VH-VL binders against Protein LST7 (LST7). Designs and how they scored, part 42

Target 1, 242 residues: Protein LST7 (LST7), of Saccharomyces cerevisiae (p53237)
Amino acid sequence: MSSTVISLAHFCDKHGPRIISVTQSAEKGTLGEELLVPDYPTESYCESCLLQFPEESTRSMRCFIEDVPFITTQYSSIRYQLLNSIIKRAFSEETMIYDNMPFIFFDDLRGLNLVIGFKLYDENARGNERRYCFILTVDSRSHDDSMKMLSEHWNFIIGGFDKMIAYIKNIHKSEFLGKNKTVENNLETLNNNAFIGSYLRANKSKFGRNLVSLTDDKFLFVRIHKWNSFLLHTVMNENKLP
Key: E = the ipSAE of ESMFold2; O = the ipSAE of ESMFold2 at other seeds; V2 = 0.75 times the mean of E and O plus 0.25 times the DockQ between their complexes.

## First folded at step 21 (VH-VL; framework fv_polzastobart)

Design bb5 (from z5 with heavy chain A35S; at its last look DockQ between E and O 0.75; V2 from the best seeds 0.70)
Fold by ESMFold2 at other seeds, look of step 21:
Structure bb5 (fold): chain C 242 residues (1-242), chain A 119 residues (1-119), chain B 107 residues (1-107)
Amino acid sequence: as target 1 above (242 residues)
Amino acid sequence: QITLKESGPTLVKPTQTLTLTCTFSGFSLRTSGVSVSWIRQPPGKALEWLASIYWEDKTYNNPSLKSRLTVTKDTSKNQVVLTMTNMDPVDTATYYCARLQDYTYFDYWGQGTLVTVSS
Amino acid sequence: DIQMTQSPSSLSTSVGDRVTITCRASQGINSYLAWYQQKPGKAPKLLIYEASSLQSGVASRFSGSGSGTDFTFTISSLQPEDVATYFCQQFYSYPRTFGQGTKLEIK
């Protein structure tokens, strides 16, 4: 029912472009239960690709704004087949700079896409960086209507994504500083060079990491869900913006 | 506006089962991360979390109380029910229900009900 | 279980004075700590969430700081209506646990 969605995606070192989460709305006055994704085996998913909620194993989160349900789901390749082409194009786009500069492209089947990319430092990642983006997809039959909506809401949309990206970058930087202090304190107290040496070599291995781990914020995806639901609700409600 | 209110007996005999009902309004248990939780406070002592229940039938019980706790909900009536078995005088406390949001802290509290466990 | 230890257990100061209450967690809890005020005969009221964020409608004389294991709650200038017991509470994990409380009185 929703013609507009927000996706969070990343470039996985092993799997290439992957969607982490998709936020979309259901019809006002309903519970949006058709959009919920049931629990399913996730052992084949790498840690960096998983949507991780605190105290839950489910792959869906739901909230309501003015009686409109908003659902954020763990990515499922079966349900979101068209989004695969969108994220592959987004991460292949030569104009993606990963510095909060938005860009737009069209997909014949999914319509207009607004993309903002960002990077997080991680010594366990290829090139010591992990690449992410937020994507607003406006899937309508009318190109003109989609461009009009984006034009009218441009500053709100990019400002909204910028705020969330800034939050993620800031808490990632804080986690990095805190972890380094803890390691330094522990190394000082251990006085065992053999164990310290082998531990440090193991930590330099390349492997996937979840955004929750990178930020040390177990509520991160709850915040993203609520923020994306707010952005999506505002964009779809023409009377709510100046 | 958001309100919660506890109801049930105020006097219970040792070994009996306590049943308390939390009736709430201004929200429903349909949002992820939102819970109606039970917290108690013995006279002059610290608050102790007892149990939390979410819309997806997930519950958390304080392990220090063993299997004494059961929490259930009726979403159509906006009610959450706490059942606590084998009551003892040390369980004398004010019992609160409270709303927990986003798996975090308790932002709205009921007025509380004092339950005395005595012969 | 994460134990929350508050200091002091009670405190008696004068109107206008700065009040400082500390809360220590038995393990790191990030900034996942809330502060509550409980006036005599009433339910707790949330004042501070996520260690330092002021709840809507709460006076600006209240503040919080800290991360990891050590947290501080401050009343910049004590008012008569601030007589209460103050509790910290961690929301890092279940079971949710509270500090034992700090009873604040005016001399």
Scores: ipSAE 0.656, ipTM 0.804, lowest interface PAE 1.2, mean pLDDT 83
Fold by ESMFold2, look of step 21:
Structure bb5 (fold): chain C 242 residues (1-242), chain A 119 residues (1-119), chain B 107 residues (1-107)
Amino acid sequence: as target 1 above (242 residues)
Amino acid sequence: QITLKESGPTLVKPTQTLTLTCTFSGFSLRTSGVSVSWIRQPPGKALEWLASIYWEDKTYNNPSLKSRLTVTKDTSKNQVVLTMTNMDPVDTATYYCARLQDYTYFDYWGQGTLVTVSS
Amino acid sequence: DIQMTQSPSSLSTSVGDRVTITCRASQGINSYLAWYQQKPGKAPKLLIYEASSLQSGVASRFSGSGSGTDFTFTISSLQPEDVATYFCQQFYSYPRTFGQGTKLEIK
């Protein structure tokens, strides 16, 4: 049967489209160990692209729902090339609107993909915004069967992604407003800043920020893992939805 | 129903090694961010975290006790074992095991076992 | 290590009174603080997590507030069963550390 995964991706100022996390399930009753990735140090890796769990060395997160394992990692060894192709198309699509409006694409190579993009404000990013998306991928060759399954769960999936996006936006807004209120009270305005502006734009790509830092939420990716596991479990378990 | 229970000796002589076992039910050490941790409380004093163990064999020990602590697990028995070397009368305390969830706080505690260190 | 300091160390008050206990961290810990109740001869019981969120099954007379370094725990109307020692605990970093406790008694 088809394999379904949930991904979080962003458009990195330095690297273009990159996967931050992927959540997958394994067979009920197993530990899902084939989906785990090794722990490794990350000090030399791109800060903005990195999946950060609260314990710095951990690179795989696992939970269980009704004895089904769900695993979240930076990449999928089985689906790496597929997911890489999917995010490249998602961020290149003219129809992607970073306003929580979902869009869908399907082809024989990439299967059925439901994408919801969103943005977070960041003065240090190009265009003062960082772009993200959540993607539900149904790895199936049958467009009709995949769309039928998706239509049965449409409101649940969209609502689920919207809730997580709203959470992220809300805690990012709280962190940003608290920080910038203090900074704005102490800043002096420069009358002639054209050179300063050009200098700052040249350096923006050096100030990559992890989503954990943008939200000041050390446990953010734990929450995303658990929420995506819940969503994925519900989509795969027909007994929970009409 | 989630439960934890401490077992082991209640009287230990100075310089001996204490071994305590935490037997738990209603969950297993297979979920990320879930830990069985050891905390002690000397009579009338504050709680002191000792050690935590996670499913990936990752352990954290209180640096104030350094090499005195070893924590191991037996996943098939739902058990976590604390070993503490070179016991001293100041180590007299109630020892608890507790569940930590999502790398955060302790949501379930065992009843505790009083360990007295004396001759 | 992050030191957690509670005030007061003990408190004696009457049924129905409002009780306030404070906890101060030696550095910023965001909202990553929990409050526990420990009755005599019993293990601690989690009351409040993440500074202000009530644990399931905990009475609404208990509340918490604060962020950064300064935190407050309140019992809006003291009941006889609230006689206990109350502890704060940070979960911002390892080692996990606890406040020294506040012993609450009814006079």
Scores: ipSAE 0.708, ipTM 0.850, lowest interface PAE 1.1, mean pLDDT 84
ESMFold2 (binder alone), look of step 21: mean pLDDT 92; pTM 0.931

Design bb6 (from z5 with heavy chain T31V; at its last look DockQ between E and O 0.91; V2 from the best seeds 0.66)
Fold by ESMFold2 at other seeds, look of step 21:
Formats: structure tokens, sequence, C-alpha cells
Structure bb6 (fold): chain C 242 residues (1-242), chain A 119 residues (1-119), chain B 107 residues (1-107)
């Protein structure tokens, strides 16, 4: 019954905006089984779009915080069309700045959405970068009520997304530097100076890469699942205080 | 409080089948990445992982023993059962069950049960 | 299969001394390594996870470091209750594998 959802999405070179993972909650005291997704074949999935679990048999991740189930899946069977509409809007060039600056949008169709975008350097990607965002969605038609909830948790949500983004960027930096064996460099300097050269060189060698591969962290989506569950629980728990 | 306890026979004859039960409390096999695992330690030797079973009903068996091992669970009874066929004196060891969390390491262990295989 | 090799196999030192135990993996395992303490006749106890993170309720004199193939476990000031066998375990892949152990004694 919860109206709040956290998504991780990216702009795929081949497919455009795509959801990578969605974290949702179910009613306290239930198992949240309506949010689980069935097994589906993954061999033909786009590598960059796929939610990759540590074990190949897993399609859904579930945890419980104070008897509230939190479920993370590749897609939401309940909110599939809504979330696809949201990420299309979020990746429009007029609304997204990939510098960790948050932005929000609200309409009657998509509800209230808080978005923070970030980039990872990859010479195998178009433009030598892969673009991602975390999105908090309040699936509600009441603008005033949604904005009140967001304003009460603004610093918490922004801080939470920033911490996960910083973690991902840091382990990506470690994987990139280890693979290239280059003396420790400032990633901002590398992005500024090497970007144009790598872009020109890499235009012919594009291929998709999973976020697990970019970070060399097979447990990455477990960490994202637990962190996003914690963020959602905190927002929901504080909203229910008397 | 999280606890695990191994139960089953302490003496087994060569070629017989060993069945051990792990009864646990304080956690559920309904959480992703949680498994109950079996690990053994022969006297004076290193620990050897045998098998793990997850809430998704996925199992992993040590490939050196794969054809001999079966792991099943009863989530409603909080039990996991190890079956190991064709026991040999080299299988004499203390057998532990342990909780694996988040697809990672073993954070809680049972006391272990010594299983001796001899004529 | 990933082999885990510990050094030394046995160590005898004095109370208050700094103790160092190393663990080497046969291939890169990122930081996916745990350290356990096993007292005689008892089950193992988790001390360190993910190479360097201290398990809740474990004394701060225990620490771990390393990544890739080389890992170090340290007791900053040995206490009498630390007499035990210590071993590492990788959780990079299945099969999970353990080091052969380091038996720690007080002189």
Amino acid sequence: as target 1 above (242 residues)
Amino acid sequence: QITLKESGPTLVKPTQTLTLTCTFSGFSLRVSGVAVSWIRQPPGKALEWLASIYWEDKTYNNPSLKSRLTVTKDTSKNQVVLTMTNMDPVDTATYYCARLQDYTYFDYWGQGTLVTVSS
Amino acid sequence: DIQMTQSPSSLSTSVGDRVTITCRASQGINSYLAWYQQKPGKAPKLLIYEASSLQSGVASRFSGSGSGTDFTFTISSLQPEDVATYFCQQFYSYPRTFGQGTKLEIK
C-alpha cells in the first residue's frame, strides 16, 4: 500500500531510458509476495540494463525492516507503465544535470519524483560515459501532501542518494585504476583531458556493460537493495509518527 | 538471539548414509541471500564447506562431494537436512551448520556434532 | 577452486605483543574475505568480514586489511583470552574455502 518507491535507471546507448532496479514496500506483517517477479530468461537481456544478482537463480530480493517487507526487482509488475513514463521524463535533457544536483517534477500522471543523476566514465560507452539516476517516486495525486512529505525528508533522501552514488563512483574508480594500472589520477582531470580523445577512439567499439562489471562488485545490487530499503523505511516510518 | 544446533547420529558405518538436521531460530529462510550451510572439520584439519541452501530454493554443493550430498529444508520448522551417502572413515569430522548472510560469509555457527565413521 | 594459504601455521608470543597473521588467495578475491577465531573444542566465531570490517561485539584490538590476493589479520595487543586458532575464508565464489589455520599461543 505504500506510495513511495526508489528506482535506479540509466540511459542505455541502444534502448534509451531503462529501469535497472526498483525497490518497493508491502504492508507490514505480510510477506510482500505480490511484489515478487517470476523467473525470466536473461540470456537475451541487454547487459547494461540487467539487474545482476550474486546468484544466477535470483530475480527478486526481499528483506524485512520492523516487519515491513521490501522487495527489489528489475521491474514493477504493479507500476510498470508509470515507472517507464517517469524515467523517460527524468532523462530529458531539459531536466537532468549529471552533477549530483537534485531536481524534482510533479504531474497528475507521474506523481512527485526526486531525481539525482550521475555519470561513470567508460571508453566503451557512447561519449565515454554512462548516465544513471536514482529516483524517489511518491505515487500520489496530491501535490501539496507529496511536497510536504518530501520537504520533511529532503536532506535525508538527498544525503542517502549521495552516499550510494559516492560509493558506486569510488569502487568504479578503484576498478578503473586497477584495470589500467595508471598512477593514481584525479578522475575529474581524466574526464576533462582524456574524454575527447577517448570519445574519438571509442566510437567504433561500443558495447554494453553491467554496473556489476563496471565496479567489479558482485554484491553491488545487494548493497543497493539494503540501502534503498533503509531509505524507504525511514521515510515511511517518520511519516507515520503521531 | 540467533542459534543453530546440529543433530543426528555420532557413529556411522562405512558405506552408510549420514543424515544430519540443523535446527535454527532467530532468523528466517524467507530473506534474500540468507542460507544455511554445512561445514565440516576433520580432526586436526582445515574447515571444508559442504553445501548451502537459500530461501530461493537454490542449492550449492561442494563439487568434490557433489554426487554424495543432498540438502533440503523445511522453512516452517526452521530445519535444514544434510544427507551424505557412502560414508568412509576419511569423512570422520565435526559437522557444523552455519548461517550465511547476504550471499557472503558465515556469521553464526552451531556447536557442531562429531561424526565418527568406523566399522 | 580458490586455495587459501595462511602464514604462519603456529605462533607463540607474549601478552601485549602485536600479532600479525597473513592469508594469501590463489587468485584475486577483491575484499571478499572473512576472519574467524576458533577456541579449542568450540565453534568458529566471526571476527572480521569483507577484509577489514569489524563484526559487532568484537574487541577493537582485532583488525584486518588487504585486497586482491594478500590479506593481513592483526591483534594490536595480545590478551590471554585470544589464545585460539585463527583462519580466513573467502566468499568470492563457491566453493567457499578456508585457510588451514594459525594456532596462536602465549609463551
Scores: ipSAE 0.582, ipTM 0.773, lowest interface PAE 1.6, mean pLDDT 85
Fold by ESMFold2, look of step 21:
Order: sequence, then C-alpha cells, then structure tokens
Structure bb6 (fold): chain C 242 residues (1-242), chain A 119 residues (1-119), chain B 107 residues (1-107)
Amino acid sequence: as target 1 above (242 residues)
Amino acid sequence: QITLKESGPTLVKPTQTLTLTCTFSGFSLRVSGVAVSWIRQPPGKALEWLASIYWEDKTYNNPSLKSRLTVTKDTSKNQVVLTMTNMDPVDTATYYCARLQDYTYFDYWGQGTLVTVSS
Amino acid sequence: DIQMTQSPSSLSTSVGDRVTITCRASQGINSYLAWYQQKPGKAPKLLIYEASSLQSGVASRFSGSGSGTDFTFTISSLQPEDVATYFCQQFYSYPRTFGQGTKLEIK
C-alpha cells in the first residue's frame, strides 16, 4: 500500500466538502482486496456526491499496472478521517482560484497535499457553479522527503490533472450547450406567455447533479480511475526503482 | 497475448441443453469493466449478444431468450460457461465468446464454434 | 432494446473507390458505437470504437463519424482485402445490439 493517493472532491450545496473518489494502490503481486469497499445504501446521498460507475452494482474499480493493483472507491476505509480533513482545508483555502492554478499545503495532521480546483457551470447549483478539486496526498510525517518526491514529479502531476480537468470541462461544455439550446427554445416558446416565461427564467430549480450527468459521459469515472491509476503508478514507480 | 477459444458440442438435439466453455488467456476477470461475453450468429444473419459476466459474478442476459441462459465462471481456470436450455433448430448458429472492454465493446473474439440443432 | 438499422445491405464497388456505410440507432446513443469487419468464415474484428476512434493496428483508410442516432463508416480507398461484411454495434446499454450488416464486394 502506498502513502500517496489521488482524490476527487467537490463542495456539495447540502453537505459542504465531500470526497467523490479516492484512488489508492496496494502491494505489487496482491489483489488489493483490503481497499475494496462493500455495498452500501446510497438513496440518502446527494446526487452530486456519488461516485457513479456504468453498472449499478459496482462500488469499486480495480486495475493492474505492472502487477500493482489500483483501486478507486467513493471513500477510503483506511484514510476516511484524514481525507475528510484534507478536503475541508482545501475548499476553505482562499488561494484556490479554480483556474487550474495549483497550491500546496503541509502540516503534521494532513501531510503534503497538492490541490488543483476547477468549476463547472450549472444553473441547478447555488451560485450557478459546481466546484471541484483533484488532490494528490502524500501521507507522510517527513516534510523534506514528501517535498522532494513532489518536486521530482511536479510537472508530471500538474500536467496530468490539467489534462483530466480539460477533458471534463470540454465534454461538460458540449453537454451544457445542448441543454442550454433546449432551454432557450423552451423559454422562447413560453415567452408568448410573458408572465410564465419570466417565472421559468428567474426561478431555476436547485438540485444536485452527478458529474456523469454534467458531462453526458457514462464512462467518466472509468476514465478518471484509469488516468489516476496511471499517474500514481508513474510517481511511485520512479520512486521505488533505483 | 489475448486469446479466447470456444469448446463444446457441435451437434445437439431439440429440447436438449447446450453447454459451451470459453477458455481465455492473456487477461483476467479481476479487472473492473472487463467481461467475457457470448455472441451468436445464425448462418447468414446478424450477430446477437447473449450474455456477459463480470469479475463480481454480475451477469447480463439477453431478455429475448426467456431466461434460457445461464453464464458462470471459474476464475482459477480462466473459463466462462454458457448454458442454454431447450434448444431449437432456430438456435443453430456460430457461437463466439469475446472480451468486453471497459463496460463498452468487444475488442477480442474467439474463432467461434458452429452449433447445429437438429434431430 | 435499441435497434440498429444499417444500410445498404450490400455494396459492389471497385478497388480505389470510396465506400460509405450508414448505421442508425432507434434512440440517441451518444457516440457509444463500434464498427466491426467480418471476413467469410471468420470472427468479427473491431475497427472503430466510440464512433470515430481507430483501433490499434487498423489501417488509416478506415474511419467513422457521427453521434446521437446517425453514424457513418468510410473506407477512403477500397483495397482487395477489404472484402467482408461490416457491422455496427451500440454499447450504450444492455442488451448490446448489432446492425444487420453490409456485405462489401469488389466488381
């Protein structure tokens, strides 16, 4: 099991900071089954908070790169409290400008964390935006060793997060333009009844939306899992081999 | 190198149960989103998906076949078994097993086995 | 169930010609469509996934386009080895469904 993990988190309108997914590695040659999470009920979860795989019964994803298992789950049973503390810190930081500019924080409680935030426009969200971040966490008490590892992989990790964020933003823009075109046409039709049309435009309903819905990409979290697994494997492989 | 191979009887009588085995290598059903699937093709006709099985023993069966299908796996032998009950001459087809990739499409196929249903 | 309607049912053209095959889904399937080539007596071979992405090791003369319900498969310059039947397949949902096929022959 590596001390390095990648998380995707968002600021939920109802619940504040929430982890959507965590990608972790296990020992080479094992199946990583200790990182899998059992089935749990999700009906009380906010839609925007859920990790949504293409098949409804799936709670975990697993892949193998050079015999190293990588597991993506909604939460880490091993690091639950740590990661919740990290995302609360990340979303409270005024330096996060949600413009793909990274920032770093370190302390004895949370280890070393590299954060890149981004936003997606959504008329169904409070403030018409949903906020997210990717976080690389090095869960280590050694600040010098953690910083050395991060500095050696800085450009690679930032580039990797930027590529995934750009992908998400691009396909969200495509979904948004399709939805906005439909809404525009509906509002135009209803504007022959000006009172009703004004009501519909001014009173947008607020509710949670999953990233799969925001992007119209059923396989989004599969792609995120595979990309984050690749990033982690690259970082840990260069640090483990002499 | 990824390979799949179908094995089982090539002749069955109407009403009998068909059992086909897919033996594969070069991948495992321990990876999320990977399944072994069964697809058939009657002579001169289109392909018809029959069933898929994933690493968590989750299965999907073509509903048009009235629950005649059962798919099981033996991970230790890298095998997936299709059982199809109450065979009829219209079920005469080449039966393929294939790897389903990332919950999506079929990227590797076996060579197929022709099953003839005739009395 | 999502029905995949493919046309034409057969084509006969000359080496070097441009070949176009269409596939229509009975409902929107985003870009979740694959194209397969099947030579006589052989298993299908994946050529194109996600409507337009070329599978590794597949010749660049093959291409695909479309989204939603209407999809097009193209061979830019027909070669003798391209004699086969071509199928589209949606992977938007279960059951996975295939087009009826287009048999391609050379005159």
Scores: ipSAE 0.582, ipTM 0.804, lowest interface PAE 1.9, mean pLDDT 85
ESMFold2 (binder alone), look of step 21: mean pLDDT 93; pTM 0.940

## First folded at step 22 (VH-VL; framework fv_polzastobart)

Design cc1 (from bb4 with heavy chain Y108S; at its last look DockQ between E and O 0.84; V2 from the best seeds 0.76)
Fold by ESMFold2, look of step 22:
Structure cc1 (fold): chain C 242 residues (1-242), chain A 119 residues (1-119), chain B 107 residues (1-107)
Amino acid sequence: as target 1 above (242 residues)
Amino acid sequence: QITLKESGPTLVKPTQTLTLTCTFSGFSLRTSGVAVSWIRQPPGKALEWLASIYWEDKTRNNPSLKSRLTVTKDTSKNQVVLTMTNMDPVDTATYYCARLQDYTYFDSWGQGTLVTVSS
Amino acid sequence: DIQMTQSPSSLSTSVGDRVTITCRASQGINSYLAWYQQKPGKAPKLLIYEASSLQSGVASRFSGSGSGTDFTFTISSLQPEDVATYFCQQFYSYPRTFGQGTKLEIK
């Protein structure tokens, strides 16, 4: 079992720090079934916190790279408490600027963690912004071994997170521009036919939104799963890195 | 190399149940978003997606065919089986199995098998 | 269900000509569209995925563009081996649906 995982987390307006997804690997040649999570109902789940797949009944995503299984789930059954502790610290760090600037922290409890935070504009969120981060976690008590691995892969990991964050920001920008075009058209219609006061009150509504909605990308979490699996595989396979 | 091959009867009578088997190689149903799918093409007409099955035994059936479709798999044989009940002459078509990738499009197709529904 | 409408339904033109085929979706489907070539008596072959990405091993004369509801498939210089029916397919939602096809022939 690998000690390295990648998480995507956010700061929920109602729930505080919450994990949206975690990607873990299992032993080569296995199916990684110990990392799968059971089916659970999602009707009461917070919309902004929920990991959404194109197939609503799916609760675990699995892929294979060179016969190594990688599993992405809403929560880790084997690292649940560890990862919850990590995101609470990550979002309390005064040095997280949410501008793609990486930072790291290490302690005996949480291991070594590389964090990159980012923001998305959303008028339905408190303060008109939603805060996220990607976290690479090395769950090891050996600071020297963890730092050696991180130092050897620093540019690769940072570049990998930056590429996914840039993708998310770019397609969010496209969704935002499309939404604003629709709002402008709706304002024109409302001016012609409707009560403007009602529209303005609706325009200030606050509610949770999923990353799929914010990006208008039905396959967003599939892309995140595959990219995070690729990143994990690369950093765990020393024979493949120069 | 990825291959898919359809097998089963080429002639069925109206009201009978059609059972087709897709035998595939070069991949396994173990990856999320990958499905073995059934698609048919009546002579001279457009393709119609019928059903897909994923590694979790999760299935999607075309709602226009209601409950006529059942798709099952046998992982040990790399096979997927389509069962279609209450066949009618309008169901005469070439039936393909294909690999759906990442919940999206069909990147590999079998050669197809013509199934004729006639008394 | 999302209906996919292709235009033209058939086309006869000369070797070397530029060929343009359009596909329109009954609702917005982002860029979630694929193009297939089906030669007579053969299974479809994927040419273009996600509206504009060329599948590996496909000749560079084939291209695709568009987003939302309106999509275009282009053959920059028609070759004799391009005689086929071309289909679009949306993968925005289930059921997956196909256009009715465009039959391409050489004069």
Scores: ipSAE 0.746, ipTM 0.858, lowest interface PAE 0.8, mean pLDDT 86
Fold by ESMFold2 at other seeds, look of step 22:
Structure cc1 (fold): chain C 242 residues (1-242), chain A 119 residues (1-119), chain B 107 residues (1-107)
Amino acid sequence: as target 1 above (242 residues)
Amino acid sequence: QITLKESGPTLVKPTQTLTLTCTFSGFSLRTSGVAVSWIRQPPGKALEWLASIYWEDKTRNNPSLKSRLTVTKDTSKNQVVLTMTNMDPVDTATYYCARLQDYTYFDSWGQGTLVTVSS
Amino acid sequence: DIQMTQSPSSLSTSVGDRVTITCRASQGINSYLAWYQQKPGKAPKLLIYEASSLQSGVASRFSGSGSGTDFTFTISSLQPEDVATYFCQQFYSYPRTFGQGTKLEIK
């Protein structure tokens, strides 16, 4: 099992910081079955927090790169408390500027974490925006060793997160213009009525949306899984850096 | 590098059960979104998806044939088996096995086997 | 079930001509469409995935476009080896469904 993982998290209007997905690796030559999560019902999950695969019954994605298994799940059964602590710290950082600027933190509890935040506009979210971040975590107690690993892969990791974030933002823009144009036309018709405007703003604060819906891409989390698996595989094996 | 091959009887009588085996190489059923699927093509007609099986033992059957179809796998042999009950002359077709990729499309196909259903 | 309708059903044209085949879905399927070539007596071969992406090892004269319900497949300059039936397949939902095919022949 590698000490390096990649997480996608968001700040939920109702639940605060929540992990959406975690990608982890297992030992080469194994199937990584210890990282799979059991089946669980999703009816009680917040739509904005839910990891949504194309098949509704799927709870874990697995792929293999050079016989190394990579597994993406809603939560890590092995690192559950660690990752929840990490995202609480990440979304509390005053230096997180949701403009793709990375920041780093390290402590003995949370290890080394590289965080890149981004926003998607959504009229149904508080402040008309949903906040996300990708986090690379090195689960190690050695600051110097972890920082050396990070510095060797800095440009690759940041570039990799930037590419996925740009992809998400671009396909969200396409969905946003299609859906929000209709809503904006209706709101423009009603925008000079204070009562109606107040109602519409209150109604916005009560509706969460999944990233799949925000992008209109039912395969979004498959793409994230495969990309994060590629990033992890590359950083675990320096001889294979592009 | 990736190959799939269908094997089984080429002639079946009405009401009998058809059993076809897909033997594949160059991959194994261990990756999410990858399935071995059965697709048939009646002579001169469109392709029809029959069933798919994933590594999680999850199966998808065409609803129009659901009660007639069973798909099983033997991962140690890299084999997937289609069983189709109560064969009828309208089921005469070339039967293909294929690899479904990423829950999407069929990127590798077997050569197919013609199964004729006649008395 | 999502029905896929192709046009034309058959086409006879000359080497070097531009060939255009249309596929229409009975509902929106975004870009979740693939194109296949099936030569006489052979298994289908994937040419194009996600409406417009060319599969590796496929000649550049093949292309695809479209989204939503209307999709187009093009051969920019027909070659003798392109005699085949071409069909589309949606992967938006289950069951996976195929177009009825377009039989392409050389005049």
Scores: ipSAE 0.732, ipTM 0.858, lowest interface PAE 0.9, mean pLDDT 86
ESMFold2 (binder alone), look of step 22: mean pLDDT 92; pTM 0.933

